# VHH binders against q96fz2: the designs that were tried, part 1

Every score and structure here is a prediction.

Target 1, 269 residues: q96fz2; the task's number for its first letter is 2
Amino acid sequence: CGRTSCHLPRDVLTRACAYQDRRGQQRLPEWRDPDKYCPSYNKSPQSNSPVLLSRLHFEKDADSSERIIAPMRWGLVPSWFKESDPSKLQFNTTNCRSDTVMEKRSFKVPLGKGRRCVVLADGFYEWQRCQGTNQRQPYFIYFPQIKTEKSGSIGAADSPENWEKVWDNWRLLTMAGIFDCWEPPEGGDVLYSYTIITVDSCKGLSDIHHRMPAILDGEEAVSKWLDFGEVSTQEALKLIHPTENITFHAVSSVVNNSRNNTPECLAPV
Unless a header shows other numbers, all headers, positions and changes below count from the first letter of the chain; Kabat numbers aren't used for antibody chains.
F, E and O are the ipSAE of ESMFold2-Fast, ESMFold2 and OpenDDE, as the mean of both directions, binder to target and target to binder. V2 is 0.75 times the mean of E and O plus 0.25 times the DockQ between their complexes.
[cut] stands for letters that were removed.
The coordinates of atoms that the task and the answers printed are left out; those that the model quotes come from them. Centres of patches stay.

## First folded at step 30 (VHH)

Design t30
Fold by OpenDDE, last read:
Structure t30 (fold): chain B 269 residues (1-269), chain A 122 residues (1-122)
Amino acid sequence: as target 1 above (269 residues)
Amino acid sequence: EVQLVESGGGLVQPGGSLRLSCAASGFRFSDYWMYWVRQAPGKGLEWVSEIDSSGGSTNYEDSVKGRFTISRDNAKNTLYLQMNSLRPEDTAVYYCAKDYWDTGDSYDFDYRGQGTLVTVSS
């Protein structure tokens, strides 16, 4: 995964992340560093995106089923990194392959500490190579959305009003991630950063790309992934597999440029 | 530690041929798709070819189709790129990679070699 969309206003995003804790209480995740949230139709590595994580990471004796939402840097900077500049990392941490997650120190260590997160997105982008053209066709890939009588496909939103309705009830894509906390050697703010776990693509996406993010489909999967207090690493890793429960549509090449941040990025062509 | 070491680059005349090799170590080579990418001077990274773990499936960039052949020897942990009918526009540093993802404006890789320079010139 090299590009995502996460453009919902903070309040809408928060509502979309409503959940039940282990006691069955309806809750909204509490924000940490809400000012770092920057909505965008075009999120690239090294940018900040909101992730869900267990409250237990921040509060001792907290209910581990409670969720925090926090913008984190895309591209995991391991806690043991001693350079002053994260860009000097010699290995790529944008993605973490599920098959080697336990082999790489940068991922194994934080995972062992229970630093599991759910990366939130409207969806992610992937590019298909087209035969006969040197052009790559980008696709926006996301959870199937509930068709409301009035809310046509993302493409059918002919009116601003309809568009808003679509996004007000948008089911966010929930991707499995690992995060870490890095303290700069020279001091400063702790950097929270994440990697997206990737798996082999499902059959439905196989023609687009051979890999896909590990998608946590459903509240149970999300809850188990986040709840490092109750769910072991081994059990959590069982949740990491391809899913067919996705849909996609072709979008314009506007998304190719990371500077483009408009609805056109994810609009059907 | 994962290592990818490319070799076989050099100077060749238009219409000539080269065979690139990539020696892989530090991982189960036979389990992974492998890729060739290239970067021409002053240009971005370009995807060239891919091969599945078994070697049964291959894909190519349109500009190299019919001219380039990707192959692998899993017993030797080696990836190959046979380049025929080379053109000046094929001039680039060629890299082998273990995995990649598209970033829209470029490509990123799990692991990529140091590359080997291919120069096609009269």
Scores: ipSAE 0.586, ipTM 0.823, lowest interface PAE 0.8, mean pLDDT 92
Fold by OpenDDE, look of step 30:
Parts: sequence; C-alpha cells; structure tokens
Structure t30 (fold): chain B 269 residues (1-269), chain A 122 residues (1-122)
Amino acid sequence: as target 1 above (269 residues)
Amino acid sequence: EVQLVESGGGLVQPGGSLRLSCAASGFRFSDYWMYWVRQAPGKGLEWVSEIDSSGGSTNYEDSVKGRFTISRDNAKNTLYLQMNSLRPEDTAVYYCAKDYWDTGDSYDFDYRGQGTLVTVSS
C-alpha cells in the first residue's frame, strides 16, 4: 500500500470513529495534535495520517480500551534511529510484512512495546498492471458501504448534497499498523510514525495486486488490536490476515500524481 | 541482514542474450515473490518481471514479453532473468527486488540490490 485517501473533515472523521469502551459506554476518540491533521484524497508515504491508538500509551493507568486519534507520519522511524534526519533511513518502512514482522528490528521492537495502531482511511489505492499495455489502472479499495435509500453509490452522487451524505456515513477503512516514537538527537518534538502491516491479497483483489493491507474488520478486531494492555502480541497477530470484505472500483489516473488532491481521485470512471 | 546481489550484466549487441542472476540471503527466499526492475538512464524505475514464491506464476512487462524469462532456484536462493533478443531500449541498470508496491508514479521496494548494468549497443 503506497497511497490512501483520508479527506473527511475532522469532526466527521471523529464521529466515524465512535466506539464503545470496555464498559459499553459510547465514546469519541480524543485528539492529540489535531492541527497536524491534513485531509486529503491522496495521501502518500511521509505524509501525516490519523491513527487510533490506546489512551494507555499516553496516560499511566488509563483504560486501555479508550482510544486516542492522532496524526502520525506514514513511514515508521524507529526509536533507535540516531541520525538527525529521518529521511536518511536506508530501508523502507512504509509497509511491514506480516510474515516478517518479528524478524525486523524496526517493527518487532515497537510491536513488543505494544505500539499497535489502527490507520484510518477512506480507502487505499492500488494499481493493476494491464496486460498488453504499459498502462496501470488505479483502483480505489474500501469497505462495502451500506446503501441507504438516500445514499446512492459513490458514482450516483448527482449533487453536492448527496455527496456529503455519502461521506457523513462513510465506514472508514481500518488498517493494522505499528507505530514508534522517535526523539531527535538534537532535541525537538517527538516524532510519531507508523507502518502499515501487509498480507497476501484476498482472492477478490488478487487480480489487482498480490498484497494488501491487513484490514481489521469490525469493532472487535479494532479493539483487540489497540488494546495492548489486555491483548498479547501473539493474540493480536492472529488478527492479521487477508479479508474478502472489501469492494473496489476503477478510478482515473488523476490519483497517480500525489499532488492531486481532489474528489476525482476516488471517483469511479 | 537481507542481501540481494545482482550479476550477469554487461555489454551486448542488439539481438544478443544475457542471463542475470540475483543471489539472495538473509531471508526465506522461497516464501517471497521476487521481482526484476530496471532503470534506464534519465528514466524512473520500471517494473520488468515478477515470479511467485514457487515459480509457478510469472508476469512480464509488455515490452519484454516473449523475450525475457524470469525463473528461480529456491534451493540456491537465486533469481534469474534470461534476456533474449535484446534491444537498445533494454539498456538499464537491472535490480533484483523483494516485495514491491506501486505508488502510482513510482515503485517502492522492501529490498533492492545494487543492480547490474546492461548495455545494448551496436
């Protein structure tokens, strides 16, 4: 996964992340560094995207079922990195393969510390190689959305009003991630960054691409992944597998340029 | 530590053949799809070919179909690219890569070797 969409306004995004804590109380995640949130239809590595993580990471003795939402840098910078510039990292940390997560220090160490997060997106993009042409067809991949009588398919949004309605009730894609905290050697703010765990693609996506993000489907999966206080690493890793519960549609080549940030990026062609 | 070491590049005339090898170490080679990518002078990285973990499935860029053959020997932890009927436009540094993803405007890789230069010239 090298491109996502996360364009919802902060308030809408927050509402979309409503959850029940361990006590069954309905809650909204609290924001950490909300000013770092930058909505975009076209999110690339090194950009900031919102992730969910347990409150226990920030507050001692907090209920580990409580969630925080925080923009983090896409591309994990490991805590042990000693260079002053994260861009000097010589290995790619945009994704983490599920099968080697325990073999790579950059991912194993933070995972062992319970630094699990849920990466939020409208969906992610993947490019299919077209046989016979040098053209790559991009697809937008996301959770199936509930068709409300009023909410036409993303493609049927005939009016700006209908478009807003669709997104007001959008089920966000929830991807399993690992994050780390890096303290610059020269001082400054702690950098929070994340990697997306990837798995082999499900059958439905196999024709598009052979790998996909590890999607956490449902509140239970999300809760268990986040709750590092109660759920062990071993148990959490059981949640990491391909899922068939996705849909996709072809989009225009507008998304190919990471500088393009318009609704056309995810619009069906 | 993951290592990918390419070899077999060189100067060849149009219509000639080369066989590239990639020696892999530091990971379970037989569990991974492997890739060949290339970068021509002044151009970006281009996907060339891929092979699944077992070697049962292969794909090729259109421009190399019928001319290039990707294969692997899992017992030797080695990836191969047989290149036949080489053309000047095939001139590039060829890289062996482990696990890639498309970014729309480029490719990213988990690991990539240092590459081997293939020059096709009369």
Scores: ipSAE 0.235, ipTM 0.651, lowest interface PAE 1.8, mean pLDDT 90
Fold by ESMFold2, last read:
Structure t30 (fold): chain B 269 residues (1-269), chain A 122 residues (1-122)
Amino acid sequence: as target 1 above (269 residues)
Amino acid sequence: EVQLVESGGGLVQPGGSLRLSCAASGFRFSDYWMYWVRQAPGKGLEWVSEIDSSGGSTNYEDSVKGRFTISRDNAKNTLYLQMNSLRPEDTAVYYCAKDYWDTGDSYDFDYRGQGTLVTVSS
C-alpha cells in the first residue's frame, strides 16, 4: 500500500468517524492539529493523513475507548532517528509486514508502547502487474458501499449534487497502523508518524497484488485495535488478517503521478 | 529472525555469466513471492524480476528478458538469478526481496543484508 485517497472535507470526515464509547454513547473524535489535514484524492508517503488513536495517549486519566483524530506523517520516523531531516531515513517505513512486526525495532518498540492507530482513507490504490510485461494497471480498492435509493455510485455521478450523494454515507476504509513520536535533534514540535500494517492479500485481490493493508472490518475491530488500555498487544495482533469484504475498480493512469489531485484519480475506466 | 543473504556477485567481462543466490531463513519461504531488485551506482532501486511462491510464474524487466532467469528451490529455501550475456549497464548491487509494493512511480521492497555487487567491465 503506497497510495490512498482521503479527500473529504474535515467536517464530513469527522462525521463519518462517529463511534460509540464503552458506555454506548455516540461521539465524534476530537481533532488534534486539524490545520495539518490536507484532503486529496492522491496521498503518497511523507504526506499527512488522518488517523484515529486513543485519547489515553494524550491524557493521563482518559477513557481509553475515547478517540482522537490527528493528521500524521505517512512513513514512520522512529524515536531513535538522529538526522534532522526525516527524508534521510534509509529504512522503508511506509508499510510494516505483519509477519515481521515483532522483529523490526522500528515497529516492535512503538507497538509495545501501545502506539496503535487506525489509518483513514476513502480507499487505496494498487498497481496490477501484467503477465509478461512491465505494464501496470492501477485499481482503486475500498469497502463495499451500502446502496440506498438516494445513494449513487462513483461511476453514476453526473452532477456536483450527485457526487455529494456518493460520499455522504461513504464507509471509510479503516487500516491498522502503528505510530511513533520523534523529537527532532535541533528542537521543535514532536513529529507523529505512522506505518500501515500489511498482510497476504485475500483471494479477491490476489490477481492485483499478493499483499494488502490489514483492514479492520467493523466497529469492534476498530475499538479493540485502538484501546491499548484494555487490549494487549498479543490480543490486538489477532485482529490482523486479510478480509474478503473489499471491492475495487480499474482507474486511469492519472493517479500514477502523485501531483494529480482530481476526482479522475478514482474514476472507473 | 527473517534473513535474506545474497551471494554470487563479482567482476565479469561483458558477455559473461553469473549466478546469484539468496539464502532465506526465519519464515516459510514457500508461501511467498520473491523478487530481485538492483541499484546501479548513483541510481534508485529498480525491479528486475519476480517469481511466484511455487515457481510456476515469472516476470522480468524488459531490459533483462531473455538474458536473466529467476528460479527458486523451496526445499533449500533459496532464490536464484541466472544472469547471462551481461552488459556494463547491468552493473549494480543486487538484492533479493520477500515482498514489494508499487507506488505508481517507484517501488518499495523488504530486503536484508548488503546485497551482492555485480560489476561488468572490460
Scores: ipSAE 0.014, ipTM 0.428, lowest interface PAE 7.2, mean pLDDT 86
Fold by ESMFold2, last read:
Structure t30 (fold): chain B 269 residues (1-269), chain A 122 residues (1-122)
Amino acid sequence: as target 1 above (269 residues)
Amino acid sequence: EVQLVESGGGLVQPGGSLRLSCAASGFRFSDYWMYWVRQAPGKGLEWVSEIDSSGGSTNYEDSVKGRFTISRDNAKNTLYLQMNSLRPEDTAVYYCAKDYWDTGDSYDFDYRGQGTLVTVSS
């Protein structure tokens, strides 16, 4: 997983994250650093994207089932990192393999602190290598959507008003992540950064790529992953597995260049 | 510390054979799909072949299919590439890689060694 779309305006994104707390109260997540949210059809590593995390990470005695939404840097920077420039990290932390997460210091340590997050996206992109060639076919991969006349049908929009309706009830992709907090040695704000956990691909995606993000399918899975106050690391890791509840369509090569930020990036071809 | 050390390259005549090896350390080799990639002089990295973590599934670039065979020995943490019917176009530095992802702008293979040079001439 090396590219996502997360393009919804902040208010639409926030409404899509409506949830029930432990007591059954309907809530929206509370934003931290909302000015750092940078919507784009074409998010790459080192960019900021919104994640959900437990309020208990920020407030003593908070209800751990309550959610904060905050932009974080994609590409986990471990709290023990000593250099002044995160780009000098000698290993890639864009993804974290589920089968080795407890063996890698950069992931095991924050996981042991309960630093679990849910990474939000419209969906993600993956490039299928064409058999026997270096040619590549990108796909946009996302949760199956409930279709109405204009809702959930990316290819059917014919006006700005109809485009808004495509996304109005969009089910956001919810991926399991781990985050850490790094204090730059020269001072400045604490850097929050995340990695996306990966698993073997499901049968439906195996022709595209052999790995997929660990998807948390449904509110129970999302709640348990986030709630480090009530759900142990051992129990949370049972949520990490492939899912077949996924769909995709081919897209054009416009998405290949990470500077292209247009609806064409995810349009079906 | 992840290390990948390629060996077995050399000078060979067209039609000849070589067997490349990649010794892996610093990670759980049996958990990873492994790859051979190559770089001809003045060109970018080119994917050559891949093998899944158990060795049960392999895939090859069209120009080497039927001539090259990727294999692995998980007990020895070693990846192999048997190269038969070599052609001058196969001349390159060969690397093994333990991961790749497509970032859209390029392939990003996780290769660590200096590679092993294969020269096919005369």
Scores: ipSAE 0.012, ipTM 0.430, lowest interface PAE 7.8, mean pLDDT 87

Design t30
Fold by OpenDDE, last read:
Formats: sequence, structure tokens, C-alpha cells
Structure t30 (fold): chain B 269 residues (1-269), chain A 122 residues (1-122)
Amino acid sequence: as target 1 above (269 residues)
Amino acid sequence: EVQLVESGGGLVQPGGSLRLSCAASGFRFSDYWMYWVRQAPGKGLEWVSEIDSSGGSTNYEDSVKGRFTISRDNAKNTLYLQMNSLRPEDTAVYYCAKDYWDTGDSYDFDYRGQGTLVTVSS
């Protein structure tokens, strides 16, 4: 995964992350560092994106089923990194392969500490290589959305009003991630950063690309992944597999440029 | 530790042939798709070819179709790229990779070798 979309206003995003805690109480995640949230139709590595994580990471004796939402840097910076500049990392941490997560110190260590997160997105982008052309076709990939009588498919949104309705009830893509906390050697703010776990693509996406993010489908999967207090690493890793519960449509090449931040990025062509 | 070591590059005349090799170690080679990518001087990374874990499925960039052949020997943990009918525009550093993803404007890799230089010149 090299590009995502996360453009919802903060309040809409928060509502979309409504959940039930272990007691069955309906809750909204509390924000940490809400000012670092930058909505965008075109998120690239090194940018900040919102993730969900257990409250227990911040508060001693907290209910581990409670969720916090926080913008974190895409591209995990390990806590042990001693250079002053994260760009000096000699290995790629944008993604973490599920099959080698336990072999890489950069991922194994934070995972062992329970530093599991859910990376939030409208969806992610992937490029298909077209036979016979040097052109790559980008696709926007996301959860199937509930067809409300008024909310046609993203493609059927004929009116601005319908478009807004679609996004107000948008089911966010929930990707499994690992995060870490890095303290700069020269002092300053603690950096929270994440990697996205990747798996082999499902059959439905196999023609587009051979790999996909590990998607946590449903509240149970999300809850178990986040709840490091009650769910062991071993059990959590069982949640990491391809899912067929995904849909996609072709988009324009506008998304190719990371500087483009417009609705055209994810609009059907 | 994962290692990918490319070899076989060199100077060749237009119309000539080269065979690149990539020696893989530190992982179960036979379980992974493998890739060739290249970077010409002053240009970005270009995807060249891919092969599935068994070698049963292969894909190529259009510019190299019919000229290049990707193959693998899982018993030897080696990836190959047979390059025939080489052209000056094929001049690049060629890399083998264990995994990649498209970033829209380029490619990133889980693991990529140091590369081998192929120069096609008269």
C-alpha cells in the first residue's frame, strides 16, 4: 500500500468510528493531537493519518477496550532508532509483511509491547498494469457501502447532495497496523508512527496487485486487534489474512501525483 | 538477513544479449514473487518483470515483451533475466526485488538488491 484517502472532516470521522466497549456501551473515540489531523484525498507515506489504538497505551488501568484516535506518521520509526532524522532509516517501514512481522525487530518489538493500531482510511489506491500499454490504471479500493435508497454507489452520486450523504455514512476501511514511539535524541516531541501490515491479495484484487493491506473486517476484528490487554499477539495475528469483502473502481491518474488533493482522486472514471 | 545480489551486467552492443542473475538468501525464496526493476540515468524506477513463486506466471513491461524472459531456479535460490535484442534505451541499473508496491509516482520495495549496471552502446 502506497496511497490512501482520508478526507472526512474530523467530526464525521469520529462518528464513523463509533464503537461498543467491552461493557456494550456505545462510545466515540477520544482524540489525541487532533490538530495534527490533515484530511486528504491523497495520503502518502510520511504523512499523518488517523489511527485507532487502545486507551490503555496512554492511561494506566484504563479499559483496554476503549479506543483513542490519533494522527500518526505513516512509516514506522522504531523506538531504538538513534539518528536525529527518521529519513536516515535504512529499511522500509511503510509496510510490514505479515509473514515476516516476527522476524523484523522494527515490527516485532512494538508488536510485543501490544502496539497494535487500526489505520483508518476512506480506502486505498493501487495501480494495475495494463497489458499492451505502459500505462498504469489506478483503482480506489474500499469496503462495500450500504446502499441506502438515496445513496447510490459512489458512481451514482449524481448530485452534490447525494455525495455528501454518501460520505456522511461512509464505512471506513480499517487496516491492521503496528505503531511505535520514538524519542528524538536531540529532544522534542515524541513521534508516533505506524506501518501497515500487508498480505497476499484476495482473489478479487489479484488482477490489480498481488498484495493488499491486512483489512480488519468488522467490529470484532477491530476490537480484538486493538485490545492488547486481553488479546495476545498470537491471537491477534490470526486476524491477519486476505479478505474478499472489498470493492473497487477505476480512478483517474490525478492520484498519481501526491500533491493532488481533490475529490477527483477517488472519483470513478 | 535477507540478501539479494544481482550480477551479469556489463557493456553490450545494440542487438546483443545479457543474462542477469539474482542470488537470494535469508528467506524462503520459493514462497515469494520476485521482480526485476530498472533505473535509467536521470529517470525514475521502472517495473520490468515479475514471476510468481512457482515460475508458472510471468508478466512484462510492454517495452521488453518478446525480448526479455524472467525465470527462476528455486533449488538454487536464483532469479534470472534473459535480455535479448538489447537497445540503448535498456541502459539502466537493474535490480531484483522480493516485494514492491506502487506509490503512484514511483515504486517502493520491501527488499531490493544493490543492482547491476547494463550499458547498451555501440
Scores: ipSAE 0.585, ipTM 0.823, lowest interface PAE 0.9, mean pLDDT 92
Fold by ESMFold2, look of step 30:
Structure t30 (fold): chain B 269 residues (1-269), chain A 122 residues (1-122)
Amino acid sequence: as target 1 above (269 residues)
Amino acid sequence: EVQLVESGGGLVQPGGSLRLSCAASGFRFSDYWMYWVRQAPGKGLEWVSEIDSSGGSTNYEDSVKGRFTISRDNAKNTLYLQMNSLRPEDTAVYYCAKDYWDTGDSYDFDYRGQGTLVTVSS
């Protein structure tokens, strides 16, 4: 997974993240650093995207089932990184394979600290390669959505009336992630950054790409992944597997250029 | 522990040939797509070619198509790149990788070896 869409205004995004804590109380996640949220139809590595994480990461003795939402940098910067510029990281941390997560220090260390997060997106993009050619067909991949009377067409959502019909009740894609906290050697704010865990693709996606993000399908999976206070690393890793509960459609090559931030990026072709 | 060890690089004249090898261990090689990538002096990493897990499907970057041939031997856990009609612009450190992600503008790869240097000059 190397490209996502996360374009909802903050208030719509926050409402889509409504959840129940362990006591059954309905809640919205509390924002950290909301000014760093940069919505776009076309998010690439090194950009910020919102993730969910347990309040216990920020507050001593907090209820670990309570959720914080915060923008983090895509591309995990390990806490042990010594250079002053994260772009100097000499290995790729955009994704983390589930089958080797305990072999790479970049991922093993933060995972052992309970630094699990849920990466939020409208959906993600993948490029299907054709046999014997460099031609690529991009697809937008997302959870199946509940239809309303005149909704179901992502391509018609560029006006206020049609936008609300499609996006106001959009089910956000929830991907399993690992994050770390890096203190720049020159000083300044701690950098929060994440990687997306990947698994083998399900049958439905196997014609597009052989890997997919580890998707947490439903509130129980999301709650268990986030709750490092009550759910051990070993137990949490059982949540990491492919899912068939996914849908997709072809999109135009407009999305290929990461500078293109328009609804056309995810419009069906 | 996943290990990938590249070999077979060297100095060749333009128009020459080389065969690169990549010895793989620490994973079930026959389950994975494999890739060759390269890094020219002062440049970023770029995708060169790929081969599916069985060896039945291959793809190449436009500039190497018709000159390079990727192959694999699943019994030996070895990936190969036959490089013919070499040009000075093929000069790079070549790596093998067992994963990639397409970002639309570029590729991300999981590579672990030191690579093997190919130099094409007179």
Scores: ipSAE 0.027, ipTM 0.454, lowest interface PAE 6.1, mean pLDDT 86

